VH-VL binders against Chromophore lyase CpcT/CpeT (cpcT). Designs and how they scored, part 22

Target 1, 201 residues: Chromophore lyase CpcT/CpeT (cpcT), of Paulinella chromatophora (Freshwater filose amoeba) (b1x536)
Amino acid sequence: MSASLSQLVHQLSARFNNQQQAFDNPPLYAHIVVNCRPLVHLLPGSLLIEQSYAMDPLKPYRIRVLRAQTRDEKLIIFSYSLSDEQKYWGSVYEPERMLKIEEKDLQAIEGCNYIVRKKNSNFIGEVEPGCRCLVDRKGVTTYIVSKFELTNKGEMRTLDRGHNPVTHEQLWGSLGGVFEFNRTTDFSKEIPYDWIEEWKK
Short names: E, the ipSAE of ESMFold2; O, the ipSAE of OpenDDE; V2, 0.75 times the mean of E and O plus 0.25 times the DockQ between their complexes.

## First folded at step 9 (VH-VL; framework fv_dargistotug)

Design k2 (from f5 with heavy chain D106A; at its last look DockQ between E and O 0.35; V2 from the best seeds 0.00; counts 0 for: pae E 5.0 > 2)
Fold by ESMFold2, look of step 9:
Structure k2 (fold): chain C 201 residues (1-201), chain A 120 residues (1-120), chain B 106 residues (1-106)
Amino acid sequence: as target 1 above (201 residues)
Amino acid sequence: QVQLVQSGSELKKPGASVKVSCKASGYTFTSYDMNWVRQAPGQGLEWMGWINPRTGDTTYAQGFTGRFVFSLDTSVSTAYLQISSLKAEDTAVYYCAREFWSGYEAFDYWGQGTLVTVSS
Amino acid sequence: DIQLTQSPSFLSASVGDRVTITCRASQGIDYYLAWYQQKPGKAPKLLIYYASTLQSGVPSRFSGSGSGTEFTLTISSLQPEDFATYYCQQYNNWPTFGGGTKVEIK
């Protein structure tokens, strides 16, 4: 459990992009960058995640704080939004700005945590059930169905779909088109040794 | 958009071999594990195992480790099931089915099925 | 292997009826359960996964619930096209299927 939690946080602590997929499949896939980086001054397992188009890296379309923990022998990634999120856009590229994020800035997002399974060296995460992770997209409220997979070879795959909360109709996200990312920058050496020690207890 | 198209029905004698194909389209073939599921006439569904199209790694369910071989040709996005030393009990519809990467996932798209009949 | 027991094996119902089908697992499977619909001569069609999430394109009259070892599929108002055989499937470990529930016209 402590070993799996440490491995999960190590594998999450990276920059990923889908450059190969985007160049091989125009115009089917936008070129996206995902940065996930330790917030070393916050509770153990805290990570800043920014998702952006590669041409606009300082204007993420999604910014969140994640907190990976073990709860009752299960791996869970808790999801938080940031108060006044535009203030923090691009912070994932600027460690000094990341240090300004405080616990009081975090707002738990109801129904948006990920339940994570480990299979060999791979992690598979899925938003908790209940259809309660609500996201507004282009003026329409949807619930998200979201899955990810991380490999120990630096690959990350994601699938996001939005559904009508009443009819359950899929309103956005491709039916079978997953985003396929490769690890391009490693942030795992930034993980505090104190987090690793605490998880061993 | 996502489609799995299987080869046609087969009529075989006991002791022969058969190779069922499953051609995928509408998605990146190497991004999803491919499963094989058997359904004997008038019976339920039985999982046979899967193959990882990125690595070629296979997993066979108990009872399917000897005469059943999964393979693939990524250049044509096709998975194959080969059954050797056919027995009458192998008479069934064989389905290919797609899942999320690395196994242990629901099957969101299925082939139309291939009937294999083994009779003397 | 994780065994799934569906009940009933067979039910007869009229259009408009509320139908419930249960699936019991031999051990805990958290939320890793799917439901499929199969009509004669056709491949199974995924209806619900992750215990309660509707697959895209599935009518909202279908719903799933449960966790752990007990799960239900509900059709709130049965339609003519819903007469079929329904299977549950767990994917917490090596996939296994329930024995099926055949829903026929009364």
Scores: ipSAE 0.279, ipTM 0.729, lowest interface PAE 5.0, mean pLDDT 88
Fold by OpenDDE, look of step 9:
Structure k2 (fold): chain C 201 residues (1-201), chain A 120 residues (1-120), chain B 106 residues (1-106)
Amino acid sequence: as target 1 above (201 residues)
Amino acid sequence: QVQLVQSGSELKKPGASVKVSCKASGYTFTSYDMNWVRQAPGQGLEWMGWINPRTGDTTYAQGFTGRFVFSLDTSVSTAYLQISSLKAEDTAVYYCAREFWSGYEAFDYWGQGTLVTVSS
Amino acid sequence: DIQLTQSPSFLSASVGDRVTITCRASQGIDYYLAWYQQKPGKAPKLLIYYASTLQSGVPSRFSGSGSGTEFTLTISSLQPEDFATYYCQQYNNWPTFGGGTKVEIK
């Protein structure tokens, strides 16, 4: 389990880009950049994740802190929002700014943790069941059904859907389906050694 | 539109082999895992395993190891099921079914099924 | 493997009836449960996934509920085209199917 956790954090620690997919089919896929970078000064497994449109990488449409941990023999990625998150926008491009994030700035997001399983050689992460990960989009409250796949080749796939909390019908999500990202930058070398040692305990 | 089209019915003798094809269209073939499901006459659905069209990785359910082989031809978006050393109990309809996603998900699209009859 | 037990195995009903089918899992599967409809000589059709989410194009008379180990498929008002066999499936782990429930005309 420790080895799996370490591997998961290593594979998550990267910049991802779906440029090829977006270029091949612009009507179906926006050009997205995902940055997931270790927060080395926080508890082990902490990552800052920013999702941005490629045309404006410093203004993420989504910013979270993720923390990968083992709990009850499961791999879980805990999701946190940031207080006054705007001041951290684009900080994945400025590691010194990331250091300003403190544990007190993290707010757990109820129902939005990821349960991580293995399928073959890949990691499959999905928002925990229960229809509890609520988000407002354009004034409409939906629950998120979100999954990602990390392959051993460094690829990432994602699928995000929003559903009506009452009728359970899908209200939003990509028409094309799965977003496919390639790993463009490796941040895994930034993972502190003391994290790895902690995981071995 | 997403569509899975399987090869036609097969009649085989015991000990022979059969290869069923499942041609996918209307979506990116390599983005979704493909599953195989067996249904013996008058019986329920039985999951056989899956293949990852991107990596070629396969997983076989218990009871479907050895004589059952999943394969791919990604150039034509086709998945294959080969059964060797056929037995009478292999008589069934075999379905290919796409997972809704690459992770553990429901099967949202199915082939029309291929009847394989094994009789002496 | 996770075993799914459907009840009843056979159900006789009339057009307009409210029909309820139960699926019980041998262990907790959270919400990773799907329902399929199969007509004779045809492939199964996905009706509901994630326990309660309707697949696109499925009539609203179909609904799913439950979590953990007990799940229910409900047809609020049975239509002539709904006479078929229904299967539950879990995908919390390696997929397994229930034994099926055949809904027949009374």
Scores: ipSAE 0.346, ipTM 0.788, lowest interface PAE 2.1, mean pLDDT 92
ESMFold2 (binder alone), look of step 9: mean pLDDT 92; pTM 0.942

Design k3 (from f5 with heavy chain F100L; at its last look DockQ between E and O 0.75; V2 from the best seeds 0.00; counts 0 for: pae E 3.2 > 2)
Fold by OpenDDE, look of step 9:
Structure k3 (fold): chain C 201 residues (1-201), chain A 120 residues (1-120), chain B 106 residues (1-106)
Amino acid sequence: as target 1 above (201 residues)
Amino acid sequence: QVQLVQSGSELKKPGASVKVSCKASGYTFTSYDMNWVRQAPGQGLEWMGWINPRTGDTTYAQGFTGRFVFSLDTSVSTAYLQISSLKAEDTAVYYCARELWSGYEDFDYWGQGTLVTVSS
Amino acid sequence: DIQLTQSPSFLSASVGDRVTITCRASQGIDYYLAWYQQKPGKAPKLLIYYASTLQSGVPSRFSGSGSGTEFTLTISSLQPEDFATYYCQQYNNWPTFGGGTKVEIK
């Protein structure tokens, strides 16, 4: 399990881009950049994740802190929002700014943790069940349905949708299907050795 | 809209072969796995295996090795099930069913099914 | 393989009734359980996945609950179009289906 956790964090620690997909089919897929970079000064497994449109990478439409951990022999990625998150926008491109994030700035997001499975050589993560991951988007409250897959080839696939909590109809998200990202930058070398040692305990 | 359209009913003699097609539309064919499910008359659902349209990799459930072959024609977004050396017990409705990329997921869209009848 | 046992195999009910179907797994499958509805001569239709997530377009009278080894499908108020056979399916491992539950009109 320790090895799996380490591997998960390594594979998550990267910049991803769906450029090819967006170029091939612009009407169905926006050009997205996902940055997931280790927060080396925080507890083991902490990652800053920013999702941005490629045309404006410094203004993420979504920023979170993820923390991958093992709990009860399961891989879980805990999701946190950031207090005053705007001041950290684009910080994945400036590691010195990331150091300003403190544990006290993290707020757990109820119902928005990811349950992660390892199937074959891939990791599959899903927001925990129960339709409890609520998000307010443009004044409309939805619950998030979110899945991702990390392949051993460095690819990431995602499916994110927002649904009406009452009618369950989809209100936002890709109608074209799965977003397909390629790994363009590796941040795994930034993972502190003491994290790895901690996981072995 | 996502659609899986299968080929029509088949009537075959024992020992013959059949090839069922499943044409996908309304989504990126290579982004989802394709599963095959069998249902004998009056019986329940039985998973046969899946094929990965991206890699071509196949997995066959126990009892569906040898005579059962999954294949693809990605150029026309079509999956195929071939059954050789048909037996009477192969009489069933065969479904193709879409699955997310994980290979361990629910089946969110199904073909309408193809009845294969094997009779002497 | 993981065996799924549905109960009951047959259920007689009236329009407006609350219907509950149970699916038990031979081993823990976490939340990786789906429910399907099948009508005669038709393909199965996905109702619920991930134990409790309602598939888009499915009426809210359908709900799923459970984790581990015991799961439940509930129809809060049975409608005429709900008379059908229902199957549970696990996908924690190689997919397997329950034996089905036929909901018939009383």
Scores: ipSAE 0.678, ipTM 0.897, lowest interface PAE 1.2, mean pLDDT 94
Fold by ESMFold2, look of step 9:
Structure k3 (fold): chain C 201 residues (1-201), chain A 120 residues (1-120), chain B 106 residues (1-106)
Amino acid sequence: as target 1 above (201 residues)
Amino acid sequence: QVQLVQSGSELKKPGASVKVSCKASGYTFTSYDMNWVRQAPGQGLEWMGWINPRTGDTTYAQGFTGRFVFSLDTSVSTAYLQISSLKAEDTAVYYCARELWSGYEDFDYWGQGTLVTVSS
Amino acid sequence: DIQLTQSPSFLSASVGDRVTITCRASQGIDYYLAWYQQKPGKAPKLLIYYASTLQSGVPSRFSGSGSGTEFTLTISSLQPEDFATYYCQQYNNWPTFGGGTKVEIK
């Protein structure tokens, strides 16, 4: 399982964008940049993720810390919010600011972890069951159904939908369909050797 | 409005071939895998395999290699199932069904089914 | 190849009844189980995926539970439109279907 965990973290450690999709499909797809970068001073598998519109990369609409681990023979990506999020906006571009993030700044987001399966050379992740990952969007509370595929060729596909917590009716998502990202910057060489050695034990 | 519309029923003799079509609409055709599922009269559901419309890659379940061929035409958002050297036991309803990613998911939308009857 | 066994294969029920259908897997499949409803001459319709998540547009009287090897579909108060055959399907690996449970009017 340590080899699959290392591969997952390597493939996650990148900048992705959907520029081809956005330019080929106006106005169906916003141009999105996803940065996912190792937090080398934190526990093994820790990554800072910032999701932004390409026109405003320093004001992400979502910033989180992820921690990829093996738990009970399963690949799990744990999700954490940051205390005082705005303080850290854009830090994915500034490694010295990333180093200021401490374990005490992380708060686990119950219900929002991803269960990950390896399929051949690809990883497929989905938010854990229970409909408990709540997201506010435009003043409406929904639970998120969130899925991703990550290929060994640097492709990332994502699907996000929001559902009414009472009726289960889909309230948003699927209007533009699946987001199709390509890897544009590789951060995998920043992964500490110590993490790889710990995973072998 | 996701829809999968299949071609009409077919009556064939043993040894003939048939090609069933499944035309997709209401979504980006290349973002989802297309699956084929067989249901013999009065029987349960049997997965036959999938095709990835982005790459053309196919996977066939055990027992469906050789005579069963999946194909597609992305220009018209259509998947095809071809069955050659038809046998009486091929009599069934054949469904196309949509799946996110490259396998190992639920099937959220299904075609209406195509009855293929093989009789001498 | 993961075998799914549904129980019962047939049941008779009245409108308003609580109905429970069981699906057992031959090996662990975590939460990767879906439930479908099929009426005669029609394609299956997805009701529940990921063991317990209700598909959009499906009435809340349907619910799913379970993990690992044992799963349950429950209809809390049976309606006239619920008389159908129900199938479970696993997608932990190559998909396989249960044998079906036919729910008929008593």
Scores: ipSAE 0.527, ipTM 0.829, lowest interface PAE 3.2, mean pLDDT 90
ESMFold2 (binder alone), look of step 9: mean pLDDT 91; pTM 0.930

Design k4 (from f5 with heavy chain F100D; at its last look DockQ between E and O 0.37; V2 from the best seeds 0.00; counts 0 for: pae E 6.5 > 2)
Fold by ESMFold2, look of step 9:
Structure k4 (fold): chain C 201 residues (1-201), chain A 120 residues (1-120), chain B 106 residues (1-106)
Amino acid sequence: as target 1 above (201 residues)
Amino acid sequence: QVQLVQSGSELKKPGASVKVSCKASGYTFTSYDMNWVRQAPGQGLEWMGWINPRTGDTTYAQGFTGRFVFSLDTSVSTAYLQISSLKAEDTAVYYCAREDWSGYEDFDYWGQGTLVTVSS
Amino acid sequence: DIQLTQSPSFLSASVGDRVTITCRASQGIDYYLAWYQQKPGKAPKLLIYYASTLQSGVPSRFSGSGSGTEFTLTISSLQPEDFATYYCQQYNNWPTFGGGTKVEIK
């Protein structure tokens, strides 16, 4: 399982964008950049993720800390919010600012972890079951259905939808399309060797 | 609206061939693997395999590695199942089914089914 | 292959009854289980995936639970349109289906 965890963190540690999809399909797809970069001073598997529109990369619409681990022989990506998120916007472009993020700044987000499996050469993840990943949108509480796929060729595909917790009606998100990203910058060489060594134990 | 529309029922003699079509609409055809499922009369469901519309790669379930061939025409968003050297035991309803997500084999949308009857 | 055993194979119940159908896997499949409804002459319809997530458009009287090797589908108040055969299906790896549970309504 340690080999799969190391591979997962390597494949996550990148900048991705969907430029080809967005430029080939205006206005159907927003042009999005996803940066996911190791937080080398935090617990093994910690990554800063910033998601932004390409037009405004320093003002992400979502910033989180992820932590990839094995638990009970499963690959899990734990999700954390940051206290005072705006303080850290754009940090993914500035490693010295990333170093200022501390464990005390992380708040676990209940029900929003991803259960990950390796299938063939791809990693496939989905938010844990139970309809517990709740977010308020326009005054309405929804639970998130979120899926991703990472290929060993640098492709990332994502699908995000929000549903009514009682009726399960989809209230927002894609009905039939997925976002398709390509890897444009590799951050995997920043992964500390001591993380890889720790995972072998 | 996601739809899978299959070709009509077929009546065939033993030894003949049949090609069932499954036309997809309402989604990006190349984003989801296409699966085939068989149901013999009065029987349960049996997964036959899948085809990846991005690469053309196929996987056939045990027992379906010979006379059953999956193919695609991505230009018209259509998947095909060809069965050669038909036998009486091939009499069944054949469904196409879309994977919920590539690499997840729960099937969120199904074609209406194509009955293939093989009789002398 | 992972074998799925459904029980009961047949069920007769009245409108308004709570109905529970079980599916047992021959080995652990985590949460990778789906439930389908099939009416005579129709294609199967996905009801529940990921053990407990209700598919869009499915009435909330349907619910799923379980993990590992034991799973249940519950219909909280049986309706006349729920007359059908129900199948579980695992997708932890090579997909396999349960044998089905036929629900008859008076």
Scores: ipSAE 0.143, ipTM 0.698, lowest interface PAE 6.5, mean pLDDT 88
Fold by OpenDDE, look of step 9:
Structure k4 (fold): chain C 201 residues (1-201), chain A 120 residues (1-120), chain B 106 residues (1-106)
Amino acid sequence: as target 1 above (201 residues)
Amino acid sequence: QVQLVQSGSELKKPGASVKVSCKASGYTFTSYDMNWVRQAPGQGLEWMGWINPRTGDTTYAQGFTGRFVFSLDTSVSTAYLQISSLKAEDTAVYYCAREDWSGYEDFDYWGQGTLVTVSS
Amino acid sequence: DIQLTQSPSFLSASVGDRVTITCRASQGIDYYLAWYQQKPGKAPKLLIYYASTLQSGVPSRFSGSGSGTEFTLTISSLQPEDFATYYCQQYNNWPTFGGGTKVEIK
């Protein structure tokens, strides 16, 4: 389990880009950049994740802190929002700014943790069951159905959709299907050694 | 539109082999796992296993190892099920079914099914 | 493997009736449960996934509920086209199907 956690964090620690997919089919897929970078000064497994349109990488449409941990023999990625998150926009491109994030700035997002499993040789993360990961979009509350897959080839696939909490019908997201990202930058070398040692305990 | 089209019905003798095809269209073939499901006459649905069109990795359910082989031709977005050393109890309709990411591995699209009859 | 037990196996109902089908799992499967409709000579059709989420294009008279080990499919007002066999399926582990529930006209 420790080895799996370490491997998961290593594979998550990267910049991903769906440039090829977006270029091949612009109407269905926006050009997205995902940055997932270790927050080395926080508790083990902490990552800052920013999702941005490629045309404006410093203004993420989504910013979270993820923390991968083992709990009850399971791999779980805990999701946190950031207080005053705008001041951290684009900080994945400026590691010194990331250091300003403190544990007190993290707010757990109820129902929005990821349960991570292995399928074949890949990691699959999915929002925990219960339709409890609520988000407001354009004044409409939806629950998120979200899934990612990390392949052993450095690829990432994602699917994000919003559903009506009452009728359960889909309201937004993933009209074109699965987003396919390629790993363009490796941040895994930034993972502190003391994290790895902690995981071995 | 997403569509899975399977090959036609087969009539085989015991000991023979059969290869059923499932051609996918309307989506990126390599982005979704393909599952196979068997249904004997008048019986329920039975999951056989899956194949990853991206990697070629296969997983076979218990009872479907050895004589059952999943394969691919990604150039034509087609998945195949081969059954060797056919037995009478292999008589069934065989379905290919796409695994849906939004439902975390439910099957959102199905082929129309292929009847394989094994009779002496 | 996880066993799913559907009840009842057969159900007779009339148009307009409220129909309820139960699916019980041998162990906890969280919300990883789907419901399918199958008509004679046709492939199964996905109705509900993630225990309660409606598949696109499925009429709102269909609904799913439950978690853990007990799940329910409900048809609020049975229509003529709803007479069919319904299957539950779990995908918390290697996929398994329930034995099916045949909804027949009374």
Scores: ipSAE 0.168, ipTM 0.737, lowest interface PAE 3.1, mean pLDDT 92
ESMFold2 (binder alone), look of step 9: mean pLDDT 92; pTM 0.938

Design k5 (from f5 with heavy chain F100W W101S; at its last look DockQ between E and O 0.73; V2 from the best seeds 0.00; counts 0 for: pae E 2.5 > 2)
Fold by ESMFold2, look of step 9:
Structure k5 (fold): chain C 201 residues (1-201), chain A 120 residues (1-120), chain B 106 residues (1-106)
Amino acid sequence: as target 1 above (201 residues)
Amino acid sequence: QVQLVQSGSELKKPGASVKVSCKASGYTFTSYDMNWVRQAPGQGLEWMGWINPRTGDTTYAQGFTGRFVFSLDTSVSTAYLQISSLKAEDTAVYYCAREWSSGYEDFDYWGQGTLVTVSS
Amino acid sequence: DIQLTQSPSFLSASVGDRVTITCRASQGIDYYLAWYQQKPGKAPKLLIYYASTLQSGVPSRFSGSGSGTEFTLTISSLQPEDFATYYCQQYNNWPTFGGGTKVEIK
């Protein structure tokens, strides 16, 4: 399992975009950039993730801290929000600002962790069950159904949908709207060696 | 709206072949895997396998590794099931069903089914 | 491969009854279980995935629970349109289906 955790963090530590999809389908898919980069000064497995439109990379629509760990022989990505999120927008491009993020700035987002399976050298992650990952979207509170698939060749596919917490009606996200990303920048060499050693123990 | 529309019923003799089509609409065809599921008259559901339209890879369930062939034509968003050397026990309704990931997810949309009847 | 055993195979119930259907897996499948409803002459319809998450458009009287090897589908108050056959399906590995539970009018 330690080899799978290291592989997961290596494969997550990248910049991804869906440029080919967006250019091939201009009215259907926005051009999105996902940056996921090691927070080397924090606990092992910590990654800063920023999701933005390609035209506005310094104003992400989502910024989080992730922490990939093994728990009870399962791969889990824990999700954290940042106190005063806007203060850190764009930090994924500026390592000096990333270093200012401290453990005390992280708040666990209950119900928003991903349970991850490794299948045929791919990782498949899904938000934990319970319909408890709540997000305000367009003034309405929804729970997120969120999935990703990540290959060892740098492909990442994501599906996100929001549902009414009481009626379970889908309120946003197309059922056919899978985002398809390719790795464009590799951050995996920034992973501290002592994280790898800790995971072997 | 996501829709899977299958070809019509088939009546065949033993030894013949049949090709069932499943045309997808309302989503990006290559973003989802296509599965085939068999249901003999009065019986339960039996997964036959899947095809990945992004890679062309196929997986066949045990018992379906010979006479059953999955294929697709991405230019018309259509998946196909070919059954050769038909036997009476192949009489069943055949469903296509889409799946988000590499054979490891639920089936959220199904075709209406295609009845294949094999009799002398 | 992973075998799923549904119980009961058949039950009779009246409109308004609470119905519980059980699915047991031959090995642990965490939360990777779905439930389908199939009416005569129709394709299966996804009701529940990820053990407990309702598919969009499914009435809230349906609920799912369980993890590991034991799972249940519950219908809190049967309606006339709920008389059907119900199947569980695991997707922790290559998919397999339970044998089905036919729910009919008492």
Scores: ipSAE 0.594, ipTM 0.851, lowest interface PAE 2.5, mean pLDDT 90
Fold by OpenDDE, look of step 9:
Structure k5 (fold): chain C 201 residues (1-201), chain A 120 residues (1-120), chain B 106 residues (1-106)
Amino acid sequence: as target 1 above (201 residues)
Amino acid sequence: QVQLVQSGSELKKPGASVKVSCKASGYTFTSYDMNWVRQAPGQGLEWMGWINPRTGDTTYAQGFTGRFVFSLDTSVSTAYLQISSLKAEDTAVYYCAREWSSGYEDFDYWGQGTLVTVSS
Amino acid sequence: DIQLTQSPSFLSASVGDRVTITCRASQGIDYYLAWYQQKPGKAPKLLIYYASTLQSGVPSRFSGSGSGTEFTLTISSLQPEDFATYYCQQYNNWPTFGGGTKVEIK
């Protein structure tokens, strides 16, 4: 599973853009930029992920630290929130700022880890079952339904939705369906060699 | 809203062929895999396989190779199921069903089904 | 192929009853199980996916639980419109369906 873990982190380490999709159908799809960049000074598999509207890339509507690891022969992406996260907004565009993130700044988000499997040449991940990934958005508590697919061509497909914990109605997220991103920048070369060596153990 | 509309019922003789259509609307056709599921009268559901509208790649379940062919016309967001050399045991309702992605074969939208009756 | 065994095959219940249907897999399928409702002459309708996630628009009286090889669909309070046949379906491997459970009026 070491090879798969390495490959997963490599494929995640990128900037993604759904510009074409947004341009083709503006009413259904916002123009989104996703940055997922290695936090090279933290434990292996650590990535800073920022999701922003293309018009305001330095003000992410979502920022997390992801950590891809193997647990019980499964690929898991652990999700962490950042203490005082606003300090790190836009850090993916300033690697020196990313270095200021410390392990103590990471808070595990219960129920928000991704279970990842490899099928064919693609990675498929989904947030843990049980409707337990609770987040507050504009004062409203929702649970997140989140899926992604990484293709061997560098493409990413995502589905992110928030649902009412009681009624299960969708309160936010894509109504049009999956977001389709193209890989525009490769950050995989920033993955430390010592991570790769660690994964081989 | 997402809709899958299938062609009407078919009555065929053994040895004939049939082509069932499934027209998709309300979403980007090429963004979701299309599956086919069969249900014989009074029986359960049986997965037949899928087609990737983006690539055209097909996968057929065991027992559905040879005489069963999936195809597409992306220009009209339509998937097709062709059955050749029809047999009496092919009598069933055939459904098209959408999935989010390969590996997520939970079918969130279904066509209304097409009854194919094979009788001499 | 992965075989799914549903139990019971038939279930008689009354409106307001708590109904539980079980689906057992021949091998581990993690959380990759869906539940469908099918009424006569209609296509199946997705109720639950990923073992316990409720599909949008489905009443909250429906719930799913389980992992690995044993799963359950629960209807907390059976309504008149809930009399139907229910199927479990795994998608950890090539999709397979359970034999179905017909919920009938007592």
Scores: ipSAE 0.524, ipTM 0.860, lowest interface PAE 1.4, mean pLDDT 93
ESMFold2 (binder alone), look of step 9: mean pLDDT 91; pTM 0.926

